VHH binders against p91247. Designs and how they scored, part 39

Target 1, 277 residues: p91247
Amino acid sequence: MAVDMIVEPKWVVQNFGNIRILDASWTFKPKADVAEYKAKYYNKFGVGMNELKNPEYLAEHINGAAHFNFDIAYYPSEDERFTLYTPEEFSSYVKRLGVFNGDHLVIYGRGKDGGMAAASRAYWTFRYYGYTTVSVLNGGIEAFKLAQGVVQSDSKAEGIRCKDAIHFPIGEVCAAKGFKKKTDCDQAFAAKGIKVGDTVVISCGIGLSASAICLAAARSGIVAKLYNGGVHELAYKAPQHLNMRVTLLLHAITVLRCTYIHFTFLYAIVIKIERIV
Below, E stands for the ipSAE of ESMFold2; O stands for the ipSAE of OpenDDE; V2 stands for 0.75 times the mean of E and O plus 0.25 times the DockQ between their complexes.

## First folded at step 14 (VHH; framework vhh_rezetamig_d1)

Design k4 (at its last look DockQ between E and O 0.17; V2 from the best seeds 0.00; counts 0 for: pae E 14.1 > 2, framework grips, grease 26.8 > 24.2, SAP .692 > .668, placed apart)
Fold by ESMFold2, look of step 14:
Structure k4 (fold): chain B 277 residues (1-277), chain A 129 residues (1-129)
Amino acid sequence: as target 1 above (277 residues)
Amino acid sequence: QLQLQESGPGLVKPSETLSLTCTVSGGSISSGSYYWGWIRQPPGKGLEWIGHIYYSGSTYYNPSLENRVTISVDTSKNQFSLKLSSVTAADTAVYYCAAEPEFITYEELAKLISGYDYRGQGTLVTVSS
């Protein structure tokens, strides 16, 4: 349960599948207009995540890391540049990043001094809200790369797929006027390798796309089950019940959800369940 | 906790009707939380889904079997049943009844991933003269 406050790059590389990583990179900019920010972004985390992107994070970040963006995680007020949200509001934001209670969070920055100032501020923010299983990566992304850690880019359009998850856009079963014909939906499921009699678990970040796909699947004779808590909750709870192979797959699915949080209404993740004999 | 138990004859003659009953305890069929299903496994082969029923009486069957299968529910006895008509030796299998949740809790999903299922112990039904 207790974790070190500071972790070394080699440790992070060795424990990569067992931690949740946040990029706390922040690029200096003038304080936003308080009234304009309040009207457009205050407590509207989806809008902020869609519009207030950091080019350095998009160009390169630790593989699977979500961006803890200071321009979103805090709001400007007359007295402060980085005013703290209520615990309930903050919890809403970090859930969109795939952060849930019990995860071991590792926070990093970049640039001068390994980005330790930004990473440390994010660390204390989580501590303020009572999240104590949190660490700072010593030396940031630069030290992580020197320890031969894997990084990725989000600058190109991409989807991340894992072996046990099927990307299923809502447009495969819906059109402008509602559900497509049963025969069209039957073909869409078959094209994805989902056949009559299969048991599937369907999940997304907000449940809307998954619910529609569940109804279409039921009409097509597929045994569809809606996972209400999202796949990330299983990955958080799975270390007690699952082997390493399944834990790594669920972690990859959680990273996919975190990476595409604002596209969850456009598609769901469908997991085929195979019975072990 | 939810428990399921199959009952019925272990030997059925060819061309007759296989009839099995599943008794549910530790929960109510009429709760609407589950579909109540039948699965079978022929010797040395994989599992085959037969069909399921919702407590309201709505049924869904495997298309390869649908003309021979009837699944019914008796909510007053907390039981559901399988009838498979015109059996042949190919219908020899271990038959399982199962609870198929409409939504998944964490524990239910973990059990499914690990190969655990809400099913009974299974009953061997042999089709032979």
Scores: ipSAE 0.000, ipTM 0.191, lowest interface PAE 14.1, mean pLDDT 74
Fold by OpenDDE, look of step 14:
Structure k4 (fold): chain B 277 residues (1-277), chain A 129 residues (1-129)
Amino acid sequence: as target 1 above (277 residues)
Amino acid sequence: QLQLQESGPGLVKPSETLSLTCTVSGGSISSGSYYWGWIRQPPGKGLEWIGHIYYSGSTYYNPSLENRVTISVDTSKNQFSLKLSSVTAADTAVYYCAAEPEFITYEELAKLISGYDYRGQGTLVTVSS
């Protein structure tokens, strides 16, 4: 059955008993040590779920919502912040969340842009693994509360420049209350020279903001491809695609290998593919 | 590995409906994370995007063709189809079906940059009386 990619709070309230709600709240933190994580948490979802708690989720979440925890749903590798498990491994995790085949998953987030970045990341992750009944709750937990009675605010920032890439702020498609109208998003894409039928690769620091932009683009009929590894991976593996200033900065950070520095949560890099399909 | 194959008549009369089918193998339309699209290349011209469809049936069309184009999915047959109504000589082209991944890794990006894609070999459709 066809489901909407983005659902409104009122709809969620009306369908509360017929959906499986997932909280995709995630607090930014430095990348975990790869070896340590592998030893403690890799494919040990029970251990992760017990030890890697999210304070925001614990403090408040939608009733019945399970926490889709990015610190557990993905694992760090040398190349990626959020490396994808095998389908079998991921399935094991999803089962622990109480998700069953055929469930309509409704994913929400919180914070800036209504948590659309994190929610969208989770959305695309489930799509990657073949889940077909997945939606994002527009506006996140705050919008849901307001649909039951509560209010929030927004801010803007600049980021990494890639050679021949289009810089696209998440604020063009999201606001405090979640995704903007499709028509507004269409206009935003058009203003950047992106139109229906174009094929684009969308990336950001670690793949969050890009996820939301990608979802908006997909809704608008753009063939949008979400790049999993983010600009950090590109800086390491393909620095030629980045400008010299950004490359130098990222290399310095990479050499330190201490922390994944997220330069900005507010923009994505959109690479327009010259070929149509 | 995902494979796509176009099928349909190579000749269509003016004002009739062009109908093509893309058969997908090596993967499932219903469980895959792809855009399923159609593109064409008229003789001596560049590639033109026709439209694409999701597994859910959500469709997006080229505005220039929107009124004449229908794309559909048959998950039971692991196929998706193109119908183009009221064809003219301008619709003569090589038609390709294609699959575009929604979520890509570095390896896939590298392939994409190198020109790799999942599409059929193409089929020539000539509109002639």
Scores: ipSAE 0.541, ipTM 0.847, lowest interface PAE 0.8, mean pLDDT 85
ESMFold2 (binder alone), look of step 14: mean pLDDT 83; pTM 0.848

Design k5 (at its last look DockQ between E and O 0.03; V2 from the best seeds 0.00; counts 0 for: pae E 9.5 > 2, grease 26.1 > 24.2, SAP .72 > .668, placed apart)
Fold by OpenDDE, look of step 14:
Structure k5 (fold): chain B 277 residues (1-277), chain A 129 residues (1-129)
Amino acid sequence: as target 1 above (277 residues)
Amino acid sequence: QLQLQESGPGLVKPSETLSLTCTVSGGSISSGSYYWGWIRQPPGKGLEWIGHIYYSGSTYYNPSLENRVTISVDTSKNQFSLKLSSVTAADTAVYYCAAEPELITYEWLAKLISGYDYRGQGTLVTVSS
């Protein structure tokens, strides 16, 4: 059965007993030490769930929602901030969240842009693992509360340039209340020269804002591919795809990881794929 | 590794319906995260995206073709199909089915940049009386 990629708070309220809600709230933090993480938490989801708790989730979450914790659902590697587990490993984690086969998953976030970046990242992750009934709650927990009675606000910034990439701020497709209308998103894509029928790769610093833009693009019929590793991986493995100025800046910022990550939440890069037949 | 193969008639009369099927092997339509799509290339023209379908049945069609296009999936046969109604000479093209991943790694991106993709060899469909 086809489900909408993005669902409104009213719909969630109406279907509250028939869906499985996941909180994808994540607080930004530097990448953990790879060796230490592997020793303590890799594929040890019980330990992770006990020790790696999110204060925001604990303070407030939608009733019945399990926390899809990015610090547990992924693991750090040398190349990636959010490395994907094997399907079997991921399944083990998902089972611990109380998700069963056939559940309609509704994922929400909080904070800037209604938490659409994190929610969308989780969305694409579940899609990657073959889940077909997954939706993002538009506007996140705040929108949900308002649909029951509460309001929120946010601002825009510029980021990393790839030689042939289109810079695409998340603010073009998201606002404080979540995703903009499809028509507004269509216009935003068109303004950047991205049209229906284009195949694009979308990336950002660590894959969050890119996730939201990718979901918006998919809704608009654009064949959008989310690049999992983010620009960090590209800077390391394929600096030739980045302009030299940005590459140098990234190396400088890589030493200052916190500053780099701050910019990654504000924009994504879109790469058009030209196919040669 | 996914393999895709187009099948269907190479000749269609004007006003009739073009019907093609893509058979997927090396993987299941239900187990992957892909756009299952159709692309065509008319003689002397560029590639045109026709549309795509998800495993769930959700579809998107090119607005220029939307009223004439139907894409469907048959998970039992591990196939997806294209129907294009009311064809004219303008619909003469090489038609390709393609699998486009939704989430990619560096290795996949590198292949993509090198020109690699999951698509069929293509099949020529000529619209003629």
Scores: ipSAE 0.432, ipTM 0.769, lowest interface PAE 1.2, mean pLDDT 84
Fold by ESMFold2, look of step 14:
Structure k5 (fold): chain B 277 residues (1-277), chain A 129 residues (1-129)
Amino acid sequence: as target 1 above (277 residues)
Amino acid sequence: QLQLQESGPGLVKPSETLSLTCTVSGGSISSGSYYWGWIRQPPGKGLEWIGHIYYSGSTYYNPSLENRVTISVDTSKNQFSLKLSSVTAADTAVYYCAAEPELITYEWLAKLISGYDYRGQGTLVTVSS
C-alpha cells in the first residue's frame, strides 16, 4: 500500500505508535580502512552495533527510534565508501533494528537543514531493496520537537572535566639513561593522582613525550591511550561504550581551537577517564 | 546557539595596553558551564593560548604571558575582557575569545562535531607606531 514520500511532523506525532521510526543520523568521518573493516565488521552487524555508535543518536533521538547507521548498513569497498549489501545481508541488519515487512517506516535526520540528505539516502536504500512503505520526516528531529514530539536519550551525561587535565613532563618518567626504574615511575604517577587501574588519555603536540609516558604508564599498570592529533590511534579495543567515549574525545580534541588542553613539545597532557553521573 | 563576539581597537601603539572585550549571547557567563578564554594567532604562526577566567573570578594564564595579562569578567553585562600590557610588534595577531567547557559531555561533543564553533570570529590587532 502506497504511503506519502514525505510526512509532516504533526502527522508523525498524531500517528506515533502506528509507525516505526529510524534515525538516519551520520556524522562525517574519514572512510574506514577497507581491509580492517572487512575483517572486523563486514556482515557482522551485532559487532558493528556494539562498537560503531553515533553520539548524536545516543544523546537524543525520537522516542522509540532505532539508529540506521551508515557505518553499519553499508560497507566500504576499494571503489566506494557506502557499498550496498546483498538483500539477504541487509535484511539481517534491519531485523536487528526491529524493522519487519508491513511496517510503515518513517526515516529522519538532524541538523541545520533537518538532515534531509541523510534521511533521503536511507529512504532510497530501502526503496532499492523493495521496501516501499517508507516515508521521510520533513524537517528532521528539530521540526519534530517543534511539533511537541517526544524524544529520549540512550546515554547518560558523561564527560571529562577540563580541570582533570594533568601536565606531565617527560622527565617524571625519563632520565638521561632512558626510563627511570618502575618503582620511581609508579611514584611519579601516584604523585600526580594517577593510580594502578586508572584509564588515561595521553596527548602532546607531536606525540613523542606522550608515547614515552604511555609506555611507562602501561608498565605501571595504568590503562593508557595515546592521542597524537594527526594520527588515528585506537590504543585499546575496549567495550563499545568505553571505546566510543575515548574515540569521541580524541576526535573532538582535534577540532578544538580554544580548549583548555594544550599540546607542547616537552610535556604531555594526561586526562583521567572517569564516569561522571 | 552560544555566540561570542570580540570588540576593541584594531591598532595599538608599542608599550601601550591592548584591551579587548568579548560579548557573550545565547548563554550566561554565570551558569558555570564554561571557562572564558582568549587565544591568538600571529600572522603565519600557530595558535597561542593566552589564558581563561571562570565566572567566580578565578584565572589561569599562559606562563609566557602571565606578567603582562589580565583577564576579567563582568557577569552583569555578560562580558569578559583581555588586557595585555607593554605590547610590541610581536603581539600583532588575530585574537579570539572562546568558551572552554568545564564539563565535556556527549551533548557538547555532538554539537562540536556538527560544526558548532565555541569561539568568536576573531579580531586583528596590529601593534604599530
Scores: ipSAE 0.006, ipTM 0.166, lowest interface PAE 9.5, mean pLDDT 74
ESMFold2 (binder alone), look of step 14: mean pLDDT 82; pTM 0.832

Design k6 (at its last look DockQ between E and O 0.01; V2 from the best seeds 0.00; counts 0 for: pae E 11.3 > 2, grease 25.1 > 24.2, SAP .678 > .668, placed apart)
Fold by ESMFold2, look of step 14:
Structure k6 (fold): chain B 277 residues (1-277), chain A 129 residues (1-129)
Amino acid sequence: as target 1 above (277 residues)
Amino acid sequence: QLQLQESGPGLVKPSETLSLTCTVSGGSISSGSYYWGWIRQPPGKGLEWIGHIYYSGSTYYNPSLENRVTISVDTSKNQFSLKLSSVTAADTAVYYCAAEPEIVTYEELAKLISGYDYRGQGTLVTVSS
């Protein structure tokens, strides 16, 4: 199906969780030395993502948005500042951002023009590679905030993000006087695509929100596994059940948790566990 | 497809230093895609995470072992290593090297859930006189 080229902030708020959001923020700077960039960063997307951090993105971005960083997504050449990678190389980069085929991708920027210039360049880059389910958020992060959209902050550079990581606010299952009714919680889980019989791993930075959500999920018939501590704690408390797959999964959740440290009280990360067939 | 291979002595005397090397093939340590880790399993016990290193040289260690552990990387040889000092019989274990995805994508998570294992075959190290 075709998607609108430009989407409005209210639409994005209403469809949050059904779209994949990219921050295309870029600050003008002199072209990097071609030889130095080629030696250090060319086609080394993990290195670039670790070392070429954008302070504006880290300080504030739309909740869950990964950074489509122009200093990584393109490379400088003698003739051009932003030379396009091959389709294979570009695909490798955007998959590290958590972009998969079939996602409705929404791109935004920031600044006085609402970031429309930067977002438009990123939009046409995706179109160039044949990714057509892509839209630009009208007015950027500034307009999104005016529409009461949720933003976040983190100190660690955004990298590849797990697509199936669900941001789940504790307020979906709790009210001022305790847990909401079971039927309200059942609906909250269903609205996030989590159904009876699903197995999930639930985590947050300090584990308080995750504990409450895990209990609510169990009441709703969802098989919830709480990840509330580090690999060290699991290794000592339940060593006979810890294996390499679980160890690597818990390390990955730790990285996601560090990314969302600023919002750990309000949100948990929920990851559905399913077989890929 | 990444391949990891542990190498080093299988017998170490008490109070000496255990030293292991992991050789990586089918991928590059310098790619920045993974943390390079060491895990061990004592006989009849669960897995214990020892620590990991990023290609830049940044290390993170299990707090219970951190005063005895050194992990290092040699990107030119595509290898990383473990040194565990002052060993005792309690350090007898099967030692594994592992690739730990630095950032988890859906593809990486799905592979982990489907039983894909990012570790070597393991090497038994016995601490005995």
Scores: ipSAE 0.005, ipTM 0.158, lowest interface PAE 11.3, mean pLDDT 74
Fold by OpenDDE, look of step 14:
Structure k6 (fold): chain B 277 residues (1-277), chain A 129 residues (1-129)
Amino acid sequence: as target 1 above (277 residues)
Amino acid sequence: QLQLQESGPGLVKPSETLSLTCTVSGGSISSGSYYWGWIRQPPGKGLEWIGHIYYSGSTYYNPSLENRVTISVDTSKNQFSLKLSSVTAADTAVYYCAAEPEIVTYEELAKLISGYDYRGQGTLVTVSS
């Protein structure tokens, strides 16, 4: 069944009993030790759900919303911050969240950009696993609250640059209230030389901001591909594609073993695939 | 692995409607994370994007063709189709159906950069009286 990728708070209120709401709130933290995580939490979702709590979610969430916890929904590996489980493993986790086949999932976040980065990451994750009735709540929990009577504000910062890539700030498609209008997003893409019919690969540090930009691009009719591994993986596997200055910084960080330093989630890199158009 | 195959008439008269079908195997359109699209290559010209359909049923078309293009999905047959109305000689091309992944791994990215994609072998459609 056809569903909108992005839904407004009013719609969510109107359909509250007919949807499954997921909170995708996530607080940035360094990458966990791969071996330790594997021993304690890998495919042990019950243990993870008990021990890996999110304070923001616990403090406040939409009524009935389950927490789609990035610290549990993904696992750290040598190459990726958020490695994807097998479909079977992921299904096990999703079942624990009370999600059933056929549910219309509405995913929201919070904080900067209305939480669109995290919500969008979750959106694409469910898409990856074949879920077809998934939407992002525009503006996140804050917008939802406002639709019921509460208000909040936004900020900007700089990120990693790749050779021959287009730098695309998430702020071009998101604001405090969530996603900008489609027309505004279209203009933003056009300003960067990205148009309907183009095929692009979008990535960022760990795959969050890129997710939001991908969703906006998809809404605009751009064939957007989310690169799951993020720039960190590229730095490790293909440093030649990165700016030398950035590469050196990343290598220095990599040598300091697995401390994914919070590079500003503010910029995504967009690689245009020229072979199609 | 996804396999795509174009089918339809190779000859269409001017002013008629070009109709092509893409049969997908090795995966389900309903459960896949892909954009399902059509592209074409006129003789001596580069590739041109025609449009695609997303899992939600949303369609997106090349603005130059928007008024003449319809893309649809038949999930029961695991197919998606292209209709191009009011064809002229300018619509003569090799037509390809394609599946564009929404999410890519490093390996997949490397393949994409090298020119790899999920598309059919293509079918020549000639517009002639």
Scores: ipSAE 0.319, ipTM 0.711, lowest interface PAE 1.0, mean pLDDT 84
ESMFold2 (binder alone), look of step 14: mean pLDDT 82; pTM 0.827

Design k7 (at its last look DockQ between E and O 0.14; V2 from the best seeds 0.00; counts 0 for: pae E 8.3 > 2, grease 25.6 > 24.2, SAP .669 > .668, placed apart)
Fold by OpenDDE, look of step 14:
Structure k7 (fold): chain B 277 residues (1-277), chain A 127 residues (1-127)
Amino acid sequence: as target 1 above (277 residues)
Amino acid sequence: QLQLQESGPGLVKPSETLSLTCTVSGGSISSGSYYWGWIRQPPGKGLEWIGHIYYSGSTYYNPSLENRVTISVDTSKNQFSLKLSSVTAADTAVYYCAAESYLITYEDLLQSGYDYRGQGTLVTVSS
């Protein structure tokens, strides 16, 4: 059964007993050591769930919501921050969250842009693994509260540019309260020359903001693919596609082992795959 | 591993409707993990995207073909189909069905994002 990709707080309240709610809240942290993580947490979800707690989730979450923890749901590799487990491994984790086949998953986040980046990342992850009834709660936990009676506000920043890529800030499709109206998103895409029929790949620093843009694109009827590895992977594998300034900055940061570059990626890049006729 | 196979007539008369079916094996269309799409390559020309369908039935068409294109899905048969109406000689091409994941790797990006594609079938529009 088809479900709406984005659901409003009122709908969630009305359907509270018939859905499985997941909190996708994630606090940015440097990428863990690959070898250490593999030894301690890889496919050891019980251990991860006990040791890798999220303070925000613990402090407050929607009643009954399980924490879809990015520090557990993915694993770090040499190439990617959020490497995807095998379907079997992922299923093992999801079962531990109390999710069953056929559940309508409603995923929410918090913070900037209503947490749409993280929620959307989780959305696409579940879709990737074959979960068909998945939705994102528009506006995140704050919107949910307001639908029950609470309020908060957000700000914008610029980051790394790829050659011949369209720069698309998440703010074009999201605001403080979550996703903008479809019509506003349509206009935003059109203004950047992105239209239905284009084959586009969307990427950002670590794949969060890009996830939200992909979801907005999908709602607008634009077929988009989410690049899982983010711009960091491109910096290593294809630096020639990045501008020189960005490349230099990335190299400097790499040398300094400073992962703070992630905070500067407040925008996504859209790559059009040209089909020359 | 998914396998996709195109089937349908190789010859269509002008003004008639081109009809093709893609049979999917090794996986279920109902999984919702892929865009199920059609693409074509006219002789001597580049690859052209026709459209996609989701398991839910949601369709996305190339605007240049939108008025003539219908893509449908039959989850019970694990198939999806293409209909292109009012064909002309310009519609002569090798037609491919394809499956594309939402999430792609660097390697996938290099391959233009097609995870799976059929062998293709030539459809000629001729009187």
Scores: ipSAE 0.227, ipTM 0.616, lowest interface PAE 1.1, mean pLDDT 83
Fold by ESMFold2, look of step 14:
Structure k7 (fold): chain B 277 residues (1-277), chain A 127 residues (1-127)
Amino acid sequence: as target 1 above (277 residues)
Amino acid sequence: QLQLQESGPGLVKPSETLSLTCTVSGGSISSGSYYWGWIRQPPGKGLEWIGHIYYSGSTYYNPSLENRVTISVDTSKNQFSLKLSSVTAADTAVYYCAAESYLITYEDLLQSGYDYRGQGTLVTVSS
């Protein structure tokens, strides 16, 4: 369906439930070193989202808006500052922002020009990839606030924190007769710094210990997410999501084949994460 | 493709019950793929988990709110709801409904696509 290229703040306030909002804030900076960027961030959108935070977005953004970050959405190349990813790679990034095909996407910026330059760049990027139900919010966050639009402030709106990995033995929640009592498991999770309502990702060697720990965690009111691939897949595909101690342990397990069986059934890692807002 | 939308009054008087409904589209509450939950963010504060419900009716609540909160599911309407009784000014917040996937792949971790939320609705507790 055809939508207006530019929408006014009052319209956005009135249509809040029917649109998806992106913050396109970007702070001018010199082009990053191509080789360094390629090694650290190229096509590694999760890493970029965890490490390349924008303080202005964190301090204030339109309620519910995800950050379309130019330092992540594009990559520097020899010839260009903001080189476009392939459609498949770009799609992988924007899925992390909660962009659904068919939603009316509204992009805004901030600053002295109302963020029109940054918002317009993002707008044309989406158009380039064939996303046509997209608009720019005229006047950015500043004009939106003048129209009595709701904003939020969040100094820690991070998606994933990999450095919080916790070694969790299955014996903390299981004994000879099966699961320990709920109250014992509640205490075991609390002793590891995992409280009711926390969101955690749980993994082990082949997923068996993690499955039991996830079930106990769910009973204890913890939002437990079971990582289907196991810690070896996670360590192989994304070592940056694990801390040094866990990485060294996994390396030792790989070298010592027979101890792999014991680790697979005795321990999981628990990664405490924060919800994306 | 899952989409969540909050609905309910934006103003609630002190001591009354805050009541919100979340309408789910693009998927079925009965699928068993998600926990269906409520979270809130008071002005200038961090996110606070309220509770969640599995489609079978099993509920899990934040202990700090447990005595005042009820979450329920209406599978025939593909909706779930929040009731928070005896509200005070401290309950003023943006309220979000959410779907929380409990089995994730590496691609889900990279995409952070295991958590679906509504746009949020401001509820103000005021005389």
Scores: ipSAE 0.013, ipTM 0.470, lowest interface PAE 8.3, mean pLDDT 76
ESMFold2 (binder alone), look of step 14: mean pLDDT 81; pTM 0.822

